# Designs tried in a protein design chat: VHH binders against UDP-N-acetylenolpyruvoylglucosamine reductase (murB). Part 23

Target 1, 297 residues: UDP-N-acetylenolpyruvoylglucosamine reductase (murB), of Aquifex aeolicus (o66805)
Amino acid sequence: MLFLKNVPLQNLTTIKIGGRVSFYAEPSDLKEISLCIDFSKSRDIPLFVLGNGSNTIFGDVRGLVVNLKNLKGFKVKEIKGKFFVEAFSGTPLKDLIRFSVKENVKSFYKLLGFPASVGGAVSMNAGAFGVEISDFLKEVYFVDWEGKLQKAKRDELNFSYRKSPFPKLGIVFKVVFEFERSKENILPKYEKIRRIRKEKQPINLPTSGSTFKNPEGNFAGKLLEKAGLKGFRLKNVGFSEKHANFLVNYGGGTFSEVVDLINIAKERVYENFGIVLEEEVKLIESSGSDGWKVLGA
Short names: E, the ipSAE of ESMFold2; O, the ipSAE of OpenDDE; V2, 0.75 times the mean of E and O plus 0.25 times the DockQ between their complexes.

## First folded at step 13 (VHH; framework vhh_brivekimig_d4)

Design u4 (from s5 with V103I; at its last look DockQ between E and O 0.29; V2 from the best seeds 0.00; counts 0 for: pae E 11.7 > 2)
Fold by ESMFold2, look of step 13:
Parts: structure tokens; sequence; C-alpha cells
Structure u4 (fold): chain B 297 residues (1-297), chain A 119 residues (1-119)
């Protein structure tokens, strides 16, 4: 494993917006993850964990980006009528969805359409259609910020709507899911949900998924639409005409344009409805000491 | 002060060959290991090959082993990459980097050298 310096980040995210990061690494095992943590600490710089970059928008970053893409694969055991699936953090979530549909697993198929890694999905507690990924967790293996492998059972971890104890506790290395086979054929329900997500997603434009979390008892997309922001464009970025909660890149969009657009949305929604929107996307930038955000350092 | 200038890229048919050069200035070239890194359109960076300061130790990515040869001429402050049996997946922007336990990514002011392998 090598540490790369001054790496452009735009092509490592789904939105295709990003500056340069000071250091970048792609660890393949526990030893290499520990080396990344040691590197970050010895240089007194923050460490940012990257999966598929499906929920992250970067500016210029003074720190270390650790991309977990080389930690891939999963294995399955069926014990007493249940599936136990052990998946590495960098495994595409879609691979587990495909397994779950093939084996007629109840409920998990509702998470289709997230372009996330398993680790990324766990770190945001990805959820849709009444389920969250934490509903299926048995245990998480993670590397703590001292570089040691740890295991936590589901009941030791606090998940809530779009909230996860990761990466605060450490870097997710692999997870164990517990699945149950459905008594009824899930394929018709899977196809219905697949159609719904396909119809509601932005067409052919880079995005980082949902921009804002849904507020208590409301939907961010509806609030944005009522505030006149569906299809609203600020130079090279904007909110999608298909779903207002999807910030899209029209080409050449910048981090500062994204921040400005998000602030416009927050102000208009607060002005119209008295609701303070909270970002679901991760906005990561290091600019001057006053605005620098330190992750666990 | 430190400058690394890549050259030798171009368009070549599959199975062809190219030799890349990297001219170094502003530092004592022989004291540093050097690397080649490439970035294909729309993809992240990929390490290609490294060579020690003396030239006595070389390493290669699995994807290029047996096809690419890294070398250096410390008297001319120049790093080389001989690329044989080129494939379409070798199409990328290639840049050189000084290796001090980490490798610099492409600078926004640096162009690297573009290699295109196509029929």
Amino acid sequence: as target 1 above (297 residues)
Amino acid sequence: EVQLVESGGGVVQPGGSLRLSCAASGFTFSKYGMSWVRQAPGKGPEWVSSISGSGGKTEYADSVKGRFTISRDNSKNTLYLQMNSLRPEDTALYYCARDEGYIYGPDYSSQGTLVTVSS
C-alpha cells in the first residue's frame, strides 16, 4: 500500500465535485488500515473514510482520505432457517440486495437503489420504505482509532434515523447481517419499489443522493418543492426537477456553489415553514484554521 | 522549485509500445525514489511502478508486470517508463512522482502525459 499525495477527489464521488486531498490511501487489510490511522496521527491530520463516495461532496481537504474499495466480498451461512451474511465494508450494497432477492429474503430488498458500499450504508444508517440497514445487523467489526480490531453487537450500538455511531467509533471493516427467508414471494414487491425509485431519481446527472434528512413528520423534498426550489439552479449546480431533495451537478459544479445552494435552501425552508433542514450529505473541506474540521484528531 | 515534467505520451494501437520520460529539477534526484501513477478517464489514481533512488529496486502493479519497465538515469535527472504490449485499459494520464514513503498526485498546473490505446 502507498500513500498518494495531492489527489483530486472529483472522480472518486458520484456527484463528481471535489478538490484535492493532501493524502490518499486504499488499504486492503487490517494491518494497512492501522497504518493509515498511524499516518494520520503522526502527521496530526484528520482522516476521512470513503466508500463509493455516494454521500460525500469534497472541497479541498488537508488530511488523509482512506478509500475502502479493496475490502470487498461476502460469505453466507444458513443456520436454523436464517441467513448470516458476513460482508466486508467495501462490498457494494447492490451485491447483498441481489443475494437477498435471489434467496427471497424478507424486507432487505427495500434498500435497493443506494449506490453505496456496505460500510457507507452502515455509517449513515441507510433507510428506505420503512426499513433501515441497522434492522438487519447482528454485529460490526471495526478498527478503532488506536488501530485495534473491535467487535460490537447490534444491541451495543445506537442507531437512529440517518444516525450511526460510525465512523466515530472507528473504521467499519466488516459486518454480519441476519436475514430471514420470506414465506411469501418478495419479487413483485421488489419490482414495485424498483420502479418507484427509478421514476423519482434524477436522470443522467451526477448526484450524492438525498441532500437533506427528512425532518420529524415531514419530507425534505416536499418542503423544498413548496419553497420553489424544485429545479432551481445556481450556476453549475441545482436541485433536480425529478426530486427537489437531490442536488445535481450540471457540469463543472464547485464545492462553494453547493454550499451556497444548500444555504439558500435552508433559509427559504425556514422562512416559509419554520423548519431547520439538516444535511444528509457529508460536506468536507479544509480551509484555514478557523473553518477546519477535525475528524477524531 | 521542485519540477517534474512528463513527456512521451501519444496514440498507439493495441500491442504497441511507448516510452515515457519524466524530467526532474529543483532537487537532488538520486536521493529519492520515483514512481509512475496513472489516472484513466473518470477513474481514481492507480499506482503503476516505483524505483529506488539508486535504481537497484523496482516494483510493479500486477496489471503491468511483464509489460512495463521502469528505469532512471541519475546523470540526466530523468525517469523512464517503457510500456510494451499496450492494451486499451492502459489508456490514462500518466504522471511521475517523487517517493518519500508517499506519492504526489497530479498537480492542477501539471498536465502529465496522455497515453491513448485504441484501434
Scores: ipSAE 0.000, ipTM 0.411, lowest interface PAE 11.7, mean pLDDT 85
Fold by OpenDDE, look of step 13:
Structure u4 (fold): chain B 297 residues (1-297), chain A 119 residues (1-119)
Amino acid sequence: as target 1 above (297 residues)
Amino acid sequence: EVQLVESGGGVVQPGGSLRLSCAASGFTFSKYGMSWVRQAPGKGPEWVSSISGSGGKTEYADSVKGRFTISRDNSKNTLYLQMNSLRPEDTALYYCARDEGYIYGPDYSSQGTLVTVSS
């Protein structure tokens, strides 16, 4: 495994925005993950785990970005109408969605449209249409920050709305899902959701998914729309014309532009409704000796 | 400030030879192992060769064994890569890297030196 230096991050995120990172690595096994941890510790630099970069936007960052895309694949065991799926963290979530649809699995199809890896989805506790990925988790294998492989059951892990115990506990290595076959044909429901997402979300443009979390009792997209931000553009970045809670890169967008737009949005929504929006997207920039800074956190 | 500047690249026919150089500054050259890495168009980076600080130990990727020779002149703070029997698949940007207990890939802040092997 090579440690690459001064790597541009824009092509590693779905919104295609990013600065440069000091170091970058793509581990292919458990040993190499441990090596990455040792690397970061020995240099006293922060380590950031990157999935498919579907909910993260980078500025310039000092540290090590670890991409787990080489840890991919899943195996399935069927027992009494249940599927136990063991998947590496770098596995594209879409692959599991495809499997779930093919096998008429209950509810998991609702997570379609997330351009995330399994590990990424778990780390963000990805959710849509009334389900969260943590609803399907049985076990999580992760590498702790001492470089040791650990195992935890779902009931031992604290998940909440768009929150997981990762990466605080460590780096997700592998997970086990438990799926149940539906008694009814899920294809019509799947197609319905697929259509809705296609119609309402900018699926053909670089984006980072939902920009803000939904406030209690509200929808961020609706608030943004009411505040006049739907379709609002600042230079090369803007809120989508299809969905006000989606930032879109129209080409050449910058981290600074994203930050400015998010601040404008937060301000307008607060002024209009008295609601403080919280970012769902992670804005990551170097914070000097302190490591990573997540803006808005 | 650590600086590494690659040179010696060019266009050569298959079977030809090139010698790459890497000028190092900003650190005690002889105390560090050095490596050559390359990145072909559309491919990921590949480790090519390494040499210890003293020059007493050398290692090569299987793809270049018997054809490439890594060396260094510590009095000149220079790393070399003699490339013989070049093949089209050797076409790449070549970078030098200082080893710090790890094998480093390309530093994308550097220009590298381009080697093109074509008939």
Scores: ipSAE 0.460, ipTM 0.783, lowest interface PAE 0.9, mean pLDDT 93
ESMFold2 (binder alone), look of step 13: mean pLDDT 82; pTM 0.826

Design u5 (from s5 with R98K; at its last look DockQ between E and O 0.90; V2 from the best seeds 0.47)
Fold by ESMFold2, look of step 13:
Structure u5 (fold): chain B 297 residues (1-297), chain A 119 residues (1-119)
Amino acid sequence: as target 1 above (297 residues)
Amino acid sequence: EVQLVESGGGVVQPGGSLRLSCAASGFTFSKYGMSWVRQAPGKGPEWVSSISGSGGKTEYADSVKGRFTISRDNSKNTLYLQMNSLRPEDTALYYCAKDEGYVYGPDYSSQGTLVTVSS
């Protein structure tokens, strides 16, 4: 395994905006994950685990980004009408969804449409349509921050709405799920949900999805539109003409332009409505002695 | 600050030879092992060869064994890669790296030295 230097991060995100990270590695096994942790400690720099980068916009990052994409694949055992699925952390969640639909698995198909890895989904307790990924979890294998492989059963782990004990406990290495076949054909419900989610992509430009959380009792997209920001462009970035809450990259957009645009939006919405918008998108950079921030899924 | 400057790349026919150089500064050269790494267009980086600080131990990737020879001149703070019997698949940007318990790949803030093997 190589430690790459000064890696551009734009190619690692869906919005295609990013500065450079000091170091970058793609471990393929436990030994290499431990080497990444040792590297981070020996250089006294933060370690960031990277998923698919679908909700993250990067500036320049001083640290080590660890991408788990080489830790992928899953194995299935069927025992007494149940499936036990052992999946590496870097496995795309969509691969497990495809398996679950093929085998008519109860409930798991409701998690379709998350552009996340298995490890990323577990680390945020991804949920939709009344289910959460932790509902299907039997055990997690993770590498703690001392580099030691640990195993925890579901009942030893505290999950809640959009909350997971990872990455605080360590780096998710692999996960065991327990699935059950449905008595009824799940395909019609799967297709209904898939159509609903496909309607949610309003643009053909690189984006990080929703920029701001909806304020209590309000909608960020409507507030932005009423403030005149639908379709508003600042150099190479802007808010979408189809959905104001989607910040888009027109090509060559920069982190600085994103920050400026977000600040303009916050200022106008506050001036017009007295409402303080909060980002849903993760803005990540390191500068001077200001420290570091954890990279999201 | 550590500086490594690669040179000696160029265009050569299959079966030809090139000698790459890496000028090192900013550290005690003889104290550290050194490596060559490469990256072909559109592909991931690949380790090529390593040499110990004294020059007494060398290692090679299977793809280059018998064709490439790593060496160093500690009096000149210079690392070398003699590349013989070149093949089109050796076409890549070549970078040198200092070994300090870890093998570094390309530094994407720098250019490396380009080797093109074409007929």
Scores: ipSAE 0.462, ipTM 0.775, lowest interface PAE 1.3, mean pLDDT 87
Fold by OpenDDE, look of step 13:
Structure u5 (fold): chain B 297 residues (1-297), chain A 119 residues (1-119)
Amino acid sequence: as target 1 above (297 residues)
Amino acid sequence: EVQLVESGGGVVQPGGSLRLSCAASGFTFSKYGMSWVRQAPGKGPEWVSSISGSGGKTEYADSVKGRFTISRDNSKNTLYLQMNSLRPEDTALYYCAKDEGYVYGPDYSSQGTLVTVSS
């Protein structure tokens, strides 16, 4: 495994925005993950775990970005109508969605709109249409910040709305899902959701998913729309015309533009409704509050 | 500030030879191992060779063993890569890297030196 230096990050995120990171690595096994941890510790630099980059936007960052894309694949065991799926962290979530649809699995198809990895989805507790990925978790294998492989059951882990114990506990290595086969054909429901997402979300443009979390009793997208931010553009970045809670890169967008837009949005929504929006997207800089993990913290 | 400047690249026919150089500054050169890494168009970076600080130990990727020779002149703060029997698959940007307990890949802030092997 190589540690690359001064790597541009824009192509590693779905919104295609990013500065450069000091160090970058793509571990392929547990040993190399541990090596990454040791590397960070020895240099006293923060480590950020990158999945498919679907919920992250980077500025210039000092530290180590660890991409787990080489840890991919899943195994399936079927027992009495239940599927136990062991999936590596870097596995594209879409692969599991495909499996779930093929096998007529209950509810998991509702996560089809997340271009995340399994580890990424788990780390952000991705959710849609009344389900969260943590609803399907049986157990999680993770490498703690001492470089040791750990195992935890779902009931031992604290998940909440768009929150998980990761990466605080460590780096997700692999997970085990428990699926149940549906008694009814899920294809019509799947197709319905697919259509809705296609119609309402900017699926053909670089985006970073939902920009803000939904406030209690509200939808961020609706608030943003009412505040006049739907389609609002600042230079090369803007809120989508299809969905006000989606940032879109129209080409050449910058981290600074994103930050400015987010601040404008927060301000307008607060001024109009008295609601403080909270970011769902992770804005990462060397001094950023989100994304970077200080080892031992 | 650590600076590494690669040179010596060019266009060569298959079977030809090139010698790459890396001028190092900003650190005590002899105290650190050095490596060559390369990145072919459309491919990820590949480790090529490493040499210890003293020059007493060398390592090579299987793909270049017997053809490439890494060396260094600590009095000149220079790292070398003698490349013989070059093949089209050796076409890449070549970077030198300072080893600090780990094998470093390329530093994309540097220019590297382009080696093109073509008939």
Scores: ipSAE 0.188, ipTM 0.646, lowest interface PAE 1.7, mean pLDDT 91
ESMFold2 (binder alone), look of step 13: mean pLDDT 81; pTM 0.823

Design u6 (at its last fold request DockQ between E and O 0.97; V2 from the best seeds 0.76)
Fold by OpenDDE, fold request of step 16:
Structure u6 (fold): chain B 297 residues (1-297), chain A 121 residues (1-121)
Amino acid sequence: as target 1 above (297 residues)
Amino acid sequence: EVQLVESGGGVVQPGGSLRLSCAASGFTFSKYGMSWVRQAPGKGPEWVSSISGSGGKTEYADSVKGRFTISRDNSKNTLYLQMNSLRPEDTALYYCARDESRGYVYGPDYSSQGTLVTVSS
């Protein structure tokens, strides 16, 4: 495994915006993950685990970005009518969704809109249409920050709305899902959701997914729309005309433009509704001696 | 500011030779190990060779062992890679890299442009 230096991050995010990171690595096994941890510690730099980069936007960052894309694949066991799926963290979520649809699995298809890795989805507790990925978790294997492989059961882990115990506990290595077959054909429902997402969300432009979390009792997208931000553009970045809670890159977008747009949005929504929007997207930049800063966190 | 500038790349026939150079500045050159790494089109980066700060220790990837020679002139702050018996599979963008710390293998520094080596008949 090589530690790459000064790696441009724009191509590693779905919104195609990003600065450079000091170091970048793509571990292929547990040993190399541990090596990454050691590397970060030895240099006293933060370590950021990158999934598919679907909900992260980078400025210039000092640290180590670890991409787990080489840890991919899943195996399935069917026991007593249930599917137990062991998947590495770097596995594209879409692969599991494809499996779930093929096997007529209950509810998991609702996560089809997340272009994340399994680890990424778990780390953000991805959810849609009344389900969260943590609803399907049986076990999580993770590498703690001492470089040791750990195992936890779902009931031992605290998940909440767009929140997981990761990366606080460590780096997700692999997970075990428990799936149940649906009593009815899920394909029509799957297709319906697919159509809805196609119609309501930008799918042909670089995007970072949901920008803000939904406030209690509200939808961020609706608030943004009411505040006049749907389609609002600042230079090469804007809120989508399809969905006000999606930032899109029209080409050549910058981190600063994203930050400015987010701030404008937060201000307008607050002024209009008295609601403080909280970012769902991760905005990551260096903060000097403080290491990495996640804006809005 | 650390600066590394690669040069010497070009187009050569199989079996040909090239000598790459890397001009270093912004740090005490002799205090750091240096490496050559390469990235072929459409492929990930590959470690090629390393040399200790003093030049007393050298290492090579199996793919280039016996054909490539890494050297350095600390008086000139320059790293070299003599490439002999070049093969088409040696075609890549070549980077020199400063080894920041021991115990780790470093890939390309993408702040540099590298130097392109093309081996083709």
Scores: ipSAE 0.809, ipTM 0.936, lowest interface PAE 0.5, mean pLDDT 94
Fold by ESMFold2, look of step 13:
Structure u6 (fold): chain B 297 residues (1-297), chain A 121 residues (1-121)
Amino acid sequence: as target 1 above (297 residues)
Amino acid sequence: EVQLVESGGGVVQPGGSLRLSCAASGFTFSKYGMSWVRQAPGKGPEWVSSISGSGGKTEYADSVKGRFTISRDNSKNTLYLQMNSLRPEDTALYYCARDESRGYVYGPDYSSQGTLVTVSS
């Protein structure tokens, strides 16, 4: 494994916005993950764990970005009418969705359309249509911040709406999901949800998905629309014409423009509704001045 | 500030030769081992060769053994890579890197352009 230097991050995210990171590595096994942790600690620099970059917008980072893309694949056991699926954290979530649809697994198909890795989905507790990824977890294998492999059962882990104990506890290495076959054909419901998500997504524009979490009893997209922000553009970034809660890059967008646009949105929604929006996307930058820490924890 | 500047790349025919240079500054050159790494178009970076600070120990990737020779001139703070019997698969951007203790191996520094080697008919 090589430690790359001064890596541009824009092409490692779905929004295609990013500065440079001082160091970058793509570990392929437990030993290499431990080496990444040792590297960041010995140099006293921050560490950020990257999946598909589907929920992250980068500025400049003086630190180490650890990309888990080489930890991919999954294996399936069928036991007593249930599927136990062991997936490495870098596995695209869509691969598990495809498996679940093929095997008529109930409920999991509702998570279609997240362009995340398995580890990324677990680290944000990705959820849609009444389900969350944590509803399907049996156990998580992770490397703690001392470089040791740990295992936690689902009932030992605290998940809530868009909240996960990862990466605070460590780097997700692999997870075990428990799936159950549906008695009814799920394909029609899968196709309905697929159409709904496609209708709402920006066409041909890079994005990091939902910008803001839904506030209690409200929807961020509706609040943004009522505040006049659907389709609102600030230089090279803006909120989508199709869904106001999707911040999009029109080409050449910068981290500073994203921060400015997010602040405009927070101010208008607060002025109009008295509601303080909270980001769902991770805005990551660092000078490295406070030494080793986990960014986005 | 550590600075490493690669040069000597160009276009050559298969079977040809090139010699790459890496000018180093900002550190005591002879104290550190050095490496060459490369990145072919559309592929990830690949370690090529390493040499100890004194120049007494060298290592090579299997893909280049017997064809490439790493060397250094500590009086000129310069690292070299003599590349013979070049093949189309040697086409890449070439970068030099300073080796570190603790088993870390550096790849390309993307603030640099490296030096481009193209091997084609």
Scores: ipSAE 0.635, ipTM 0.849, lowest interface PAE 0.8, mean pLDDT 92
ESMFold2 (binder alone), look of step 13: mean pLDDT 85; pTM 0.853
OpenDDE, look of step 13: ipSAE 0.458; ipTM 0.782
ESMFold2, look of step 15: ipSAE 0.391; ipTM 0.705
ESMFold2 (binder alone), look of step 15: mean pLDDT 83; pTM 0.838
OpenDDE, look of step 15: ipSAE 0.559; ipTM 0.831
ESMFold2, fold request of step 16: ipSAE 0.530, 0.526, 0.577; ipTM 0.792, 0.779, 0.806
ESMFold2 (binder alone), fold request of step 16: mean pLDDT 83, 80, 80; pTM 0.844, 0.816, 0.816
OpenDDE, fold request of step 16: ipSAE 0.791, 0.798; ipTM 0.929, 0.931

## First folded at step 15 (VHH; framework vhh_brivekimig_d4)

Design v1 (from u6 with S101P; at its last look DockQ between E and O 0.46; V2 from the best seeds 0.00; counts 0 for: pae E 10.2 > 2)
Fold by OpenDDE, look of step 15:
Structure v1 (fold): chain B 297 residues (1-297), chain A 121 residues (1-121)
Amino acid sequence: as target 1 above (297 residues)
Amino acid sequence: EVQLVESGGGVVQPGGSLRLSCAASGFTFSKYGMSWVRQAPGKGPEWVSSISGSGGKTEYADSVKGRFTISRDNSKNTLYLQMNSLRPEDTALYYCARDEPRGYVYGPDYSSQGTLVTVSS
């Protein structure tokens, strides 16, 4: 494993926006993850774990970005009609979705449309159509910030709406899912969801998915639309004409443009409705002390 | 400020030779191990060779062992890579990197241009 220096991050995010990071690494095993943690500590720089980059937008970052894309693959055990799936954190979620559909697994197909890794999805507690990825978790293996492999059962971990105990506890290494086979054919339901997402979400432009979380009792997309932000564009970035809660890059978008748009949106929604929108997307930039900050957090 | 400037790249035929140089400044050169790394088009970066601060210890990737020789002149703050018997698969941007005392191996620094080596008939 090499520690790359001054790596551009724009191509590592689905919205294709990003500055440069001081250091970048792609660990392939547990030992190399520990090495990354040691590297970060020894230099007193922050460490950010990157999945597929589907929920993160970077400015310039002073620190170490760790990409877990090399930790991929899953194993399946079937016991008494249940599937136990052990998946590495870098495994594309779509791979598990395909498996779940093929095996007629109950409900997991609802997570279609998250272009995230397994670790990324778990870290953000990805959810849609009444389910969350944490609903399927049996246990999580993670590397703590001392570089040691830990194991926790689902019941020992606190998940909530778009919240997980990670990365606070450490770096997700692998997880075990428990799936149940459906008594009904899920394929029609899967296709329906696929159609709905295609219809309602922008699929032809770089995006980071939902920009804001849904406030209690509301939908961020609807609030944004009512506030006149659907299709609102600032230079090379804008809220999608298809879905107001999706920022899209029209080419050459910048981190600054994203930040400005998010601030405009938050202000308008607050002025119109008295609601404080909270970002679902992670906006990361350097702090003045060679650290980082997540804007809005 | 640490500065590393690579040079010596070019176009050569298979079986040819090139000698790369890396001019270092901004640190005590002799106190640090140095490495060469390369990145081929469309591929990830690859470690090529390393040399200790004193020059007494050298290491090579299996892909270049017996063909490449890493050396250094501490009086000139310069790192070298003699490349012999070049192959098309050696085509890449070559970067020099300063090793960390703890043994971390650095890949390319994308703030630098590197030096391009093209091996083609």
Scores: ipSAE 0.454, ipTM 0.770, lowest interface PAE 0.8, mean pLDDT 92
Fold by ESMFold2, look of step 15:
Structure v1 (fold): chain B 297 residues (1-297), chain A 121 residues (1-121)
Amino acid sequence: as target 1 above (297 residues)
Amino acid sequence: EVQLVESGGGVVQPGGSLRLSCAASGFTFSKYGMSWVRQAPGKGPEWVSSISGSGGKTEYADSVKGRFTISRDNSKNTLYLQMNSLRPEDTALYYCARDEPRGYVYGPDYSSQGTLVTVSS
């Protein structure tokens, strides 16, 4: 395994914006994950876990980025009408969605459209349309921050809306899901949800998902639109014309342009409505030299 | 100050050949193993090949075995990669790297430009 220096991050995120990170590694097994933890500790630098980079926008980062892309694949066993699916952390979530639709699996198809890895989805407790990924979880194998492999059953783990015990407990290595066939044909419901996703979200420009959290009693997208920011462009970045709360990269966008655009949005919404917007997207620059942080999904 | 400078990239047709060079300075070249690493557009880095300090041992990724040959000239402090039978999937930025003797491989310094190889019809 190589520890690469001064790696550009822009091509490792869905928004295609990023600075450089001090060190970068792509572990392929447990031993190499442990080496990454040892590397970070021996140099007293933070370690950031990267999946698909689907909710993160980077500046320059001092630390180690660990990309789990080489931990891919899943195995399926069918026992007494249930599927047990063992998936490595770096497996694209879409691969499991495809399996679930093909096998008429109950409910899991509702998570379509997350551009996350399995590990990233578990680490954020990805959820949509009344389900969360933790609803299907049987157990998690993870490497703790001492470098030791651990196993936890679902009932030993605390998940809530957009909350996960990972990465606090460690780096997700692989996950076991329990799926059940539906008695009804799920394909019409799957197609309905796919259509809703297509209509309401940008799918043709690089993005990191929702930019701002919804404030109490309001919707960030509506506030941005009323402030004249739907489709507003600042150089190479802007808010989507389809949904104002999605910041998009028109090509060649920079971290400083993103920060400027976000600040413009915060100022206008505050001036017009007295509301302070908070980011949902992760903006990461400089090092968290004293601690561990997880990057991306 | 360790410095590695790659050269020899270019645009070639499928089935073509290129030879990459890496000029090394700032360290005793013959005491270190060396590696080639590549990064395709939109992908992460991929190890390609390694050679021992003396040149007596070589290793290759499965994807390049039989097509690529790593070599070095310790009198010129230069590392080479001969690439034959090039395929579109070999398109990448190519970097050289010094192997770390204590079990780490120092990867390329991406502040260096690397050398771009483009294989297209």
Scores: ipSAE 0.000, ipTM 0.360, lowest interface PAE 10.2, mean pLDDT 84
ESMFold2 (binder alone), look of step 15: mean pLDDT 81; pTM 0.819

